# Ledger of designs, part 1: VHH binders against GDSL esterase/lipase 6 (GLIP6)

Scores and structures below are computed, not measured.

Target 1, 339 residues: GDSL esterase/lipase 6 (GLIP6), of Arabidopsis thaliana (Mouse-ear cress) (q9c996)
Amino acid sequence: KSSSTVPAIFTFGDSIFDAGNNHYNKNCTAQADFPPYGSSFFHRPTGRFTNGRTVADFISEFVGLPLQKPFLELQIQILNGTSNFSNGINFASAGSGLLLDTNKFMGVTPIQTQLQQFQTLVEQNLIEKSIIQESLFLLETGSNDIFNYFLPFRAPTLSPDAYVNAMLDQVNKTIDQIYKLGARRIAFFSLGPVGCVPARAMLPNAPTNKCFGKMNVMAKMYNKRLEDIVNIIPTKYPGAIAVFGAVYGITHRFQTYPARYGFSDVSNACCGNGTLGGLMQCGREGYKICNNPNEFLFWDFYHPTEHTYRLMSKALWNGNKNHIRPFNLMALATNKITF
Below, numbering starts at 1 at the first letter of every chain, in headers, positions and changes, except where a header shows other numbers; antibody chains are not in Kabat numbers.
F, E and O are the ipSAE of ESMFold2-Fast, ESMFold2 and OpenDDE, as the mean of both directions, binder to target and target to binder. V2 is 0.75 times the mean of E and O plus 0.25 times the DockQ between their complexes.
Where letters were taken out, [cut] stands.
The coordinates of atoms that the task and the answers printed are left out; those that the model quotes come from them. Centres of patches stay.

## First folded at step 1 (VHH)

Design c01 (framework vhh_5c3l_4; at its last look DockQ between E and O 0.01; V2 from the best seeds 0.00; counts 0 for: pae O 5.7 > 2, placed apart)
Fold by ESMFold2, look of step 2:
Structure c01 (fold): chain B 339 residues (1-339), chain A 125 residues (1-125)
Amino acid sequence: as target 1 above (339 residues)
Amino acid sequence: QVQLQESGGGLVQPGGSLRLSCAASGFTFSSYAMSWVRQAPGKGLEVVSDINSGGGSTTYADSVKGRFTISRDNAKNTLYLQMNSLKPEDTAVYYCAKYLGSDFYTPWLDESGYRGPGTQVTVSS
């Protein structure tokens, strides 16, 4: 591979991307570093919040790069003299969000800290600036912020509109910061239908016989405004190109046409227990597990299966404008843009 | 079967201190975040403080911040609340409560099987 294919991928966000950062964070209690996580591909826990590969893993494979290593693993390897940043770095932390307080209680790495981690590497000349400018930047975050809006006993003081605007303020700051650090190829993915996750069963005011509509209205509000921000990137940031991944619509198709995509269940967690499988984290005392995760949209109480991530990733990689726009990830990653 | 038993309540003067304890059994205590929840006379439930499963992160209601300290001893399966500078407004039944989803989301308060029977704290001159 030469100058026509991205040399590296830099990844920021939450569990759709996290390759194991939380495992290496001794202060974090949001973990998936125990069985049966990782059972369908890696055959061991890796700290990924699914049974196999994430979206970041599939995109790395499509580009022809090694699967990404989490930043915190690489940071430890610097002390041992074995660090290699040239293929890209995954800063994502499952449970993190755009707002600093989102899941702070669990010790996750918020987007602000993920950006500081990247900035430190750039300032220390551990990543060549020319590599950064040719590399792909993947971003997805906000599901945890929106889910947490609806937690009882810790009700937010902002209206839904104001809360979404606060989230989008951080989106703008994130784009500004990575651009200043050299980012030029940016892919920002929308939220999926967060109100459909099995964990909504833990919310006393959420319905369990259908998706939580109020939550999905907030997710759509965020997604629409996010797309506006992404569309303006080429004019606001000279030399930058960007794509908006329409994950909400992609996931909605899986729910509307389950048999087409190999699903027999699009509502319940394959691994968990209680209502929707959503009242217990996979792998905890008394959990139950389905026979075939490939037939389930959801792996655990919050997260898609590897099969779902594969389908999402294919749609983002070479899909049409309904899935990703103004062009797809393949075009962005190879400079072969087709309209 | 989750079992939680609070102790350490009593009558105390304003400005005084109490230490509440909660003995836990029937689950892997070290895998779950825990809360102290109180109910003042004629009022609803208020989450006073939370502590994550490892004990390294805590939250406090604004009304008690700086005065109360939550802690846990995972080797003894015990949750604690140190209550200093007590005020008449702190008069309540105090409950120990377990999170349902490990450290995720919220204590499960709509079923008494995931909280104890409570201990009375009365702050009166």
Scores: ipSAE 0.347, ipTM 0.705, lowest interface PAE 3.4, mean pLDDT 89
Fold by ESMFold2-Fast, scan of step 1:
Structure c01 (fold): chain B 339 residues (1-339), chain A 125 residues (1-125)
Amino acid sequence: as target 1 above (339 residues)
Amino acid sequence: QVQLQESGGGLVQPGGSLRLSCAASGFTFSSYAMSWVRQAPGKGLEVVSDINSGGGSTTYADSVKGRFTISRDNAKNTLYLQMNSLKPEDTAVYYCAKYLGSDFYTPWLDESGYRGPGTQVTVSS
């Protein structure tokens, strides 16, 4: 039978999705658990790397589910006898990437560990198999891998092409693992224009009067090859359906026609300090904050505002094939799947 | 006032070992990620290793992976670099560096305030 919507959402990736996992990880130093993060919606920090809701939060609302809890919060609740997994779990860790070494020293939870956390819950029968098979799986990662390729004073051994292929090897392993654990509705989002983030101001070889072209070329290379992987999922994994979220193009349109989307600034961080607002994390001593975050594409030196995430999430939810392919998230969440 | 002071450098033969130390003061050492950075003669700066504030997570440049080990003692406000199987190309001045309070900043953005004077390591036959 057709369901109206999916029963749960399982989310894996980086800071575009993180709902507070890093906050509950005492060994992690990549944090947004201090003001003014969360100030526009939650009126407190929640560990999300924006002024309010992330893409995962908006998709939860569009599906009709409550906002997701981070896995590490739910793990604490298991110890207290109060855990509930019926509406899904957010495993995302800000600063993580596809490659194990990406921000490993910051204590982030790499995607491989996020998948192991999910596997443990499945193997312990803490989530009903039927819920997994009917649920939406949201994945996005790779921006930290690509940004870190360009960090000063680091000598990458791989060419950009080989580095992107190493990332894509991990995408293939990720998809294989979640399919074997019962995933059948998969949404994999592309990277945005990473070379446009305000934090590029800290890179000696990056221009500040325009986006970092070399970094965006690498992001586009990853995105093109990711789409090829997503397109073969229904053929390679019987019973699975998958969509590619074209986040790069969506974001580029906000930068090209900012006034149409309510933006007065698509280059600077609303919250930060230094050139582009990119040289200091929002909320650290000496930070500055804009008057109206809804007019800014970027909240801090790496991350979009809630307004940007709202517009992006709408484009992914009900958009046409220019935004998400072969169909949108609404169609993915309401389609019949035969297992 | 942030102060960092490296020690433990010297002359060593190829295949030998050295242990570098960095004494930190003027900030809450246990709250910041730290790195070891080197500069070889006639070359640019290279980050060789990073460690998080708690010491549980580390990364290494491909050039030193499997040979170098970074560690820290937060009770002593000290950062360490154990260097094994040293090669002539490891010859450099080694600096310890503090992150600016955000793990996504390079320790070199405010080099004058957050880097020590360095310790010379020379690997020669």
Scores: ipSAE 0.429, ipTM 0.735, lowest interface PAE 3.2, mean pLDDT 89
Fold by OpenDDE, look of step 2:
Structure c01 (fold): chain B 339 residues (1-339), chain A 125 residues (1-125)
Amino acid sequence: as target 1 above (339 residues)
Amino acid sequence: QVQLQESGGGLVQPGGSLRLSCAASGFTFSSYAMSWVRQAPGKGLEVVSDINSGGGSTTYADSVKGRFTISRDNAKNTLYLQMNSLKPEDTAVYYCAKYLGSDFYTPWLDESGYRGPGTQVTVSS
């Protein structure tokens, strides 16, 4: 029986969780390592694509662990004797997806490579098996895959259904791989309403006065099937327990009842330029920034604010079945499961 | 519960020296980077110096480089700031602060609960 204490957190995925891995990749063009990223909490850019902490960071705080460093940073620090893997590792890479081809030209680290990085550490006995078995595994990816499906210069060769199936095939491979490596506490987070990101303004066929419905339909399709996969993990993988974070529903509530959550703007990016603030990345020449990021759902053209992440994290940590299923992250972390 | 308590502040003449200490409890001290920050009257919070969890890496504000030295004793759960060649501009309340990670990239700066009550440093003739 797993202990009530989580010794470490291992995080995989995209820019929603990236803690700065891309910063250490010289050939990667997906970067947030310049101002005003990180300005609210860190007061310096860390490579996180928000003004402060991510959901992964908040979960670390809730668990009582130091924030996880990006894997690429740790590699450097371990070599010079200034750090170790004691708190877990963030393997996430902004721009990455479930599919290998997703933003490949940007030099991002796809999830397959992230997993290989983890596997290598395990095989080299750099992480104790007992630690791995008690650790939380956080996974969030797929939004870039969905968004890219609607890019005008990338004519998809697959139907939406076939495309989503390809994504889910990788999800299954991912779960299988981390389980074999010792993962037993798994949290898989759904996509948010990708069709509502300010960056949709870059898409010729996307509306700017409302969310891009076609994109959200595809996101929901993925989410539904993802949940089905997560639900069978305890049966398919003995000893493993898993939760599905219903990020879409949580975000949708923010959009539906903005005042309840302190939002005054749930459509525009706080930091950026152009239509919806979605035509320019935050921090680039000519960008504009709002006066109060806490009033905005979106920080930049694609990513939520720290405030949004805070609210989301709380909902996932101790929320009910509307937020996270079949039990919440607190239960997952403490092995106090109530259905 | 994170507890931080600063000591060693006081009145000193320009050119003088002080050594601040911070006693830490309620967390694994050796796992977290630490910081000294200060707030002068009418000014915002300023980071003075940082030290990583192991003590092998330090940073300093430009205004204090060459004059201040940050150090830590993980066995004693204590953070130190040696302040030499003090200037009137160094007058401030000095706070000990806990990072959320083992290095300088995960700072506390907007979490008041990770900062001590402070110690007054006054540099005056």
Scores: ipSAE 0.024, ipTM 0.435, lowest interface PAE 5.7, mean pLDDT 92
ESMFold2 (binder alone), look of step 2: mean pLDDT 84; pTM 0.858

Design c02 (framework vhh_5c3l_4)
Fold by ESMFold2-Fast, scan of step 1:
Structure c02 (fold): chain B 339 residues (1-339), chain A 126 residues (1-126)
Amino acid sequence: as target 1 above (339 residues)
Amino acid sequence: QVQLQESGGGLVQPGGSLRLSCAASGFTFSDYWMSWVRQAPGKGLEVVSDISSGGTYTTYADSVKGRFTISRDNAKNTLYLQMNSLKPEDTAVYYCARDISPYFTGELLYSEYDYRGPGTQVTVSS
């Protein structure tokens, strides 16, 4: 809030961050621009894949900035000569991943295109260099890559190890590109236990009475290697500081001790239909909705509730080394890090 | 093994009707969204219609809306497409397809299929 010193936040990734980019993309079928998405906070859909605010929204509030606008909304303002980038931009696209082919059929904006959009704004001098250098960069992606590895239509051409390595090659390229464009405060979040999402009920070989172990093994492999990449950033990129958000551990703790966090259900979607609430997207004809979303870890078949995002965001903001390493987002954002 | 087999195609005059059927086997039919997709001579694939696993949701391409009706009988593992007021532009090979898109596709802008049938020819000509 009043303690924040960052002028802006630049956000890249998937559905945990998407602030409505998919809504402004007419070719994209991954949509949450209909009720009851956003019903608990906005009282209307905004394109966010939850009942209210996402992680990016909570972090914006914690640093004392307004909720982010999606890039595609701001692009309309650029064309009209009325653009305002003073508080940053959200480039995130729900369903996107690190690999170009991930959900390409759905018309999502891959992270490579998100980076090109940012690069174009920087090269056109539409964002002051000093703003970029002082700003917080939020990145998270990869859950869609790993979930898609297990879809029947996508015959795997790579082993799980090689697939994860291909994802990590794109992480390295992403970090290199944003650093060259002026990024100096970088927060890269790990994947959560993607094998626990209700939509696993759609996979022929996934169990429904427990999380999909093989999928979570790939997520953990990615997370371990991602942390090594994040840890080397200050050495490899002079002047940059970076933190690793341990989202897997945070979410696993909610699943292990649900009552301590106000959860009565950590397995089923609050909004959806079929097994686990995982066979039908929230908001489609015949959907069912729970009485209290604040008691559910999952809002829909892929995505956490606002309550889950609130708890997760607070752990990332104020938490200890079990939540975020080597220091929390408050320390990263307020530049109160002693070297 | 997943199998999809279309039937009911043929030659019909403009303004006529045809009913296509697709027999599904090798999977739990009632768990999956199903689609009808067509390919006209010299053109790309077009998604015609989509139906949810329980049959409560249906979508249609603008070109067929109001003329075609998709339906399913989960007890018989069968998908149907009732085609009324047929036009020469409806001439195509029609494919039955299993839709495994992670999100509902709404206006049929895009759908993903892991299995398709061999197709059935529909020709609308006088």
Scores: ipSAE 0.000, ipTM 0.162, lowest interface PAE 13.3, mean pLDDT 87

Design c03 (framework vhh_5c3l_4)
Fold by ESMFold2-Fast, scan of step 1:
Structure c03 (fold): chain B 339 residues (1-339), chain A 125 residues (1-125)
Amino acid sequence: as target 1 above (339 residues)
Amino acid sequence: QVQLQESGGGLVQPGGSLRLSCAASGFTFSNYAMSWVRQAPGKGLEVVSDISPSGGSTTYADSVKGRFTISRDNAKNTLYLQMNSLKPEDTAVYYCAKGEDFLYGSSWYPIGDYRGPGTQVTVSS
């Protein structure tokens, strides 16, 4: 839709960005490499945890770049002598979080390892510093950390406040590491209302007739403190510019005015089984699927539909200060800043 | 069809060690994450450790970190828990558990028939 001047996009985080990294990781059980994932756009599974494109995919299209390849696919191409890094790399791993232990036993690639993968490419001079300095960095993570705080039969060690602060310590380390590796255009997205995901139906103390309030309070706490971190980036890291993507507010708007955004259902998974569609992963034996995914906010028990991601991505790309602060992704990508 | 059988429990003095084993059958063991879960007298279930299908990734409850080691032998369809520096607070029935395939990413815990019958661990002088 718009010409962009950024040469590449580097993406880190969880399932809202994962472009197939988990598919290429044989140790990982968090998978979406089977039908009907990808059915609405790719007409095949690609490892993305939705019926089509993710937020990273839409932003790549808006910037004027091809859809990103997952790092693990590109690593295989490096070993075979066929690698191409011209448009950037997606390091995201579905199920990962800020804390090292979050879903570690499922073989997800934690953000610390995603950063190490990027560092290795930079240190081996496989990506030029000038490309890194001019490129867009997309980051989002933390929903899995917060959801896991409420898992049954697992005693939390930290209070909610202390747990969120431990997550934010990792945010600070992440920003410091990418800055030292040359990042200068940083977009960090907030969490959505994670307490509203259909998978809350699995939690014995979570309500099903409304969102899980305690979980959303924790997500908002993280989001508020994340915004404070993002706001000091230009001061703390000379030459860096950063924006905070207000994903919680964007999603809340869809839930408050569903018909306005084309939604007939903002509570249930289109694809799944059981209460809220939240008790079974989409595509597993016995799953059910809705007639029109474009009318659902959620595709599966954790993840938004392509339609939701499209609307969210548009709000982040060309939206106002209610959607992204202090300016939008188009301004960040094209060096155009408005007061 | 899923069967899990724990062994290796017993009475041990504080500071002692035990090695638990779990023999698995009725499913492709190497395709599933596995857990050790315990229930102390008068308390609920607690997940103490998890291990990925390949054994390349592990997690531990804070109560057991540095003392317990989870491992697996996929060729033998067997899960292990090495317990060192045992404390009276570790007294519990220990269960082997298979991950539910629909509980990706959010909820690894044993429920119903997917648990084994358990093995009693008693730490007392």
Scores: ipSAE 0.021, ipTM 0.545, lowest interface PAE 8.4, mean pLDDT 88

Design c04 (framework vhh_5c3l_4)
Fold by ESMFold2-Fast, scan of step 1:
Structure c04 (fold): chain B 339 residues (1-339), chain A 125 residues (1-125)
Amino acid sequence: as target 1 above (339 residues)
Amino acid sequence: QVQLQESGGGLVQPGGSLRLSCAASGFTFSYYDMSWVRQAPGKGLEVVSDISSGGESTTYADSVKGRFTISRDNAKNTLYLQMNSLKPEDTAVYYCATSYDLPEYFLHTGPSQVRGPGTQVTVSS
């Protein structure tokens, strides 16, 4: 049981949120539309990059709304004269980042295009402005930008500091654009410890016996500066309220006290193959799968399990200032905040 | 077994053109992103260009942007690199590579991912 006054949720970002957009994009190679993705909850693949529900799905349940549909599924329904946007839309695309070139060759939908898709619906009056103004906006992106900074034979032209600042320039543009389109309740989530993902096993200079420290330093740099941006939103954008989801700290707590959260493995992918389970995507020929995904922090080489997303979502919904600040998603969604 | 076989290399004058081909076998070519990678004398590997599985997205190294064009024919299981306005600095062994040994989510190739024997391109007067 949860309480909420928001009529809809609009979700933008990467694989932590993607509800099947990549599945409906035949030109995209970043796919999870095959078994065993979705096997623990949906009992079929839905295009989500985990064994069940994502953070966006759990937050939808907590606010009392149905699970979100991906924008590209709804776009097909518009063409058929059958679509409903009253409870919100998921625009997220797995593999996308803040920078336009991040995984562009994979055909992912960059956040700039996700915002353009939303803008088109707003400008065509397919979503009422009053619904937008009362709705919850969920944003998370940047893990793919930072992971790609460390890929071999694709030397970045920018220093880590300058690269993070380029990402934050896109954060500022994103916030400005959604505010101008009517967004007033904004939740921007930090990155988790990207350097701990099993896929780091593919990087020749990354350790496998511990997390990749340089990558996590860069993620923390982004997170600290993102929090500064989020903190000035109510001052810079009149009528807007915003919260910073401290995903890094939440995940670090799961890694520090795994048994308290039901984890027996916080390092390896439940589904994959090779070192850490990180060298092969879950579901590809030769993959292996663990006996109990609920005991693993990671589902595949890059993405958390449904259990991890459940715990993270609860911490973001009803947590204290160590989890989300200045107040939690329940407070943001129920309008129990004085302006 | 995954096999990649490059062809079309040779000696060419500065400002000239060459078209490289890579014949792929032993895997579903249309499902995988492909790359052209080169190694100049005394240098490490450089990723020259990438192309998505369907051919809809391409990237190029700054050193070759505007001069080289990557393409693919999935019906023929063949990858191409059209090289125009060649410079002495383009002299290298060119390798056809796939992300087959890496998760499909990541399109980055390294020395250990190179499958083809390579084709020598020499740009000299």
Scores: ipSAE 0.000, ipTM 0.167, lowest interface PAE 13.7, mean pLDDT 86

Design c05 (framework vhh_5c3l_4)
Fold by ESMFold2-Fast, scan of step 1:
Structure c05 (fold): chain B 339 residues (1-339), chain A 127 residues (1-127)
Amino acid sequence: as target 1 above (339 residues)
Amino acid sequence: QVQLQESGGGLVQPGGSLRLSCAASGFTFGSYAMSWVRQAPGKGLEVVSDITSGGDITTYADSVKGRFTISRDNAKNTLYLQMNSLKPEDTAVYYCAKPSTEYYDFLTGYYQLSEHRGPGTQVTVSS
């Protein structure tokens, strides 16, 4: 498309990006391939963990590209000789994290495997190197690692500080690997306030009348140190440009001034059951669904609504330094930076 | 030879109290963390509370926090659950569990335990 700002988008991470990869992985139990997921936009489930489009979908639209296909769908097409990677690929897997053991029993695709999938395509020359160098790389991961730290009856072997540093070691390895594979336009998003997700209702030590402070402290610790890593990318990796998406602050703004953003509920899941709508996944037997998902910050017990993702994506696309640093995704995608 | 036997369940009115006991044998009770797990009709297993081997740390599911108290007597090889301010939603079969490995299903919020559980004791909260 002549109006597109980048030729392709390559997306890595967890459920805020997953476009259906888990659906094509039959060993994975983390699924959203059943109603009412996707009901507000696609009018059917697509494997996305929300009622419609994710952040990756909105960014694809903003740059003038079609919505991304999951890698595992495209892998089937590779075997049949029909694959096309010209507009990019979504490698994200819902439930995955930076650490290999995060949700391993659920059969999620860890970020290390997502990167290996991308590396294999590059090494087989299935994607032109010039396309990779001009393309946008979207990364977000770590919420599942931090939520898992607080699971009941688990004795974490690391302190919160050491655990966050182990996650950041994997961030450094991830950036190094994609740079060596040709990535030059990198957007790494922070975590949102994980301690505010409705699923905290399942945690014995978490309050329900307010967000889980200890979990949010750990998320903020990760975010602060992630920003430091992103800030040194242009000096450590010659030719690379990188931005830090301040997702925590963006989401916190929605929670602080909900009416300004069209929200009537920023605490409960629109779709779920039990306290906060947080005790059962949307779509399971006995679930309840709200009348208007556009008024809810959360769709299900872990994941934002399409409306939340729309607002978040707009803030990341055209926002100021409070939303994304040092410049927004529009500037990153167009390579049009005013100095 | 691990054996766990619950007792103390029964019918109680909303707002009432029950105390569950679990008699453990066949292993060194004081060396293992212990849990109370429940299963409501038509639902999966929910971990209600746990306690470390020495009793130093206890945790509770949000649904029971402030109402239930877990305790243990290592000299008597017995685990307890004091249940106060009972609600109809607390109606379930309650199991004493010695966890060795567990898988937590984030999507359902329930544990898949691979270790020993007792036969369970029925708690019915009804008016």
Scores: ipSAE 0.000, ipTM 0.184, lowest interface PAE 13.1, mean pLDDT 87

Design c06 (framework vhh_5c3l_4)
Fold by ESMFold2-Fast, scan of step 1:
Structure c06 (fold): chain B 339 residues (1-339), chain A 124 residues (1-124)
Amino acid sequence: as target 1 above (339 residues)
Amino acid sequence: QVQLQESGGGLVQPGGSLRLSCAASGFTFSEYSMSWVRQAPGKGLEVVSDINSGGYSTTYADSVKGRFTISRDNAKNTLYLQMNSLKPEDTAVYYCAADMFEGYGSYLPTFDSRGPGTQVTVSS
């Protein structure tokens, strides 16, 4: 059946997916619930860390589903009898990582807690098992773990290799847990070039005239090993199918051939202040904003623009094996193979 | 395989309106997101507006937001662009585009299978 879509999407990870969970978490200080976040699409802040839609939003549109609601919004609505989980849920928390301690002081929801939230809904029979088994699972996390490795106020206790392996141990636990809860269509996205984010300007040992090479080496190390884990999913977990989204390569093409993708600036934040636009969060007192966000790869000091997410999402949806492997998200969602 | 045929362009005065149509064939129209893309003289391609396969989610370039409305009729395999409050800066050839299963097509409209576009000229 070529025209079928998935019944729901379940999304876990960090700021590239967060649909407002941090906004509904009163203990969290990692926020984008103020202007000009969301200004290009929603015309208001929604808690998304960009000027409009995220990758999860574009994928929801491509499969024919409404934009996802954050889990914490749905949980608040449950007492009012208006909660509906049938089209899926976004559990993502901006600033979170694979490691429990990553940005813990900011009150972010670590991926382990995101998984516990999902498990609780499944155990309470608030989501039909058949819906889970036919749904799309979107996962991306690790950028915050790697960026924090390079923070100047602490010496890392682990080598880069050991730190990446600790992150990958959590990837393995995450996949095991969602499979046991019924997940069968899994898309795990790689990290982009974290060392290129404007916020690197805050790091005393990072260059500003080029990307931070050591940080990107660590991101590539994580990505290569993540792909190995994704590739064994169908063998290790009977009935599961999985794809690896090659986000690093996709983003690198935008940086290498910017004019082809509508970019006039792939280095500076559209919204921020200071060197690279990277020294101040967008929307804080004294911030500046560019005239056309669609020409910028980065919206703020850590996060891509809606335009970047749109192009990235199209590459993941329709792309070839250079963008996503072994097949694209449309094939994963519709059970279709294209030549 | 993909064939897109644009129509509805013409000459209008500033402040005027036009409605563009795009007839699609050679693919399952209802399964793909669609875009309107324009090219002004001496400039590159600009994505004006996008609409998802179901027609309930739309985007607009900042230059046209509040003035243009994209819509689709999946039963007729037709894409529309309602253009109001037209400005001289809107003068361009307007192309209909679909996101396809090709690496190139995922980022940019493919010109080898598209129609000739429809010319919009905003001038007194």
Scores: ipSAE 0.000, ipTM 0.119, lowest interface PAE 19.7, mean pLDDT 85

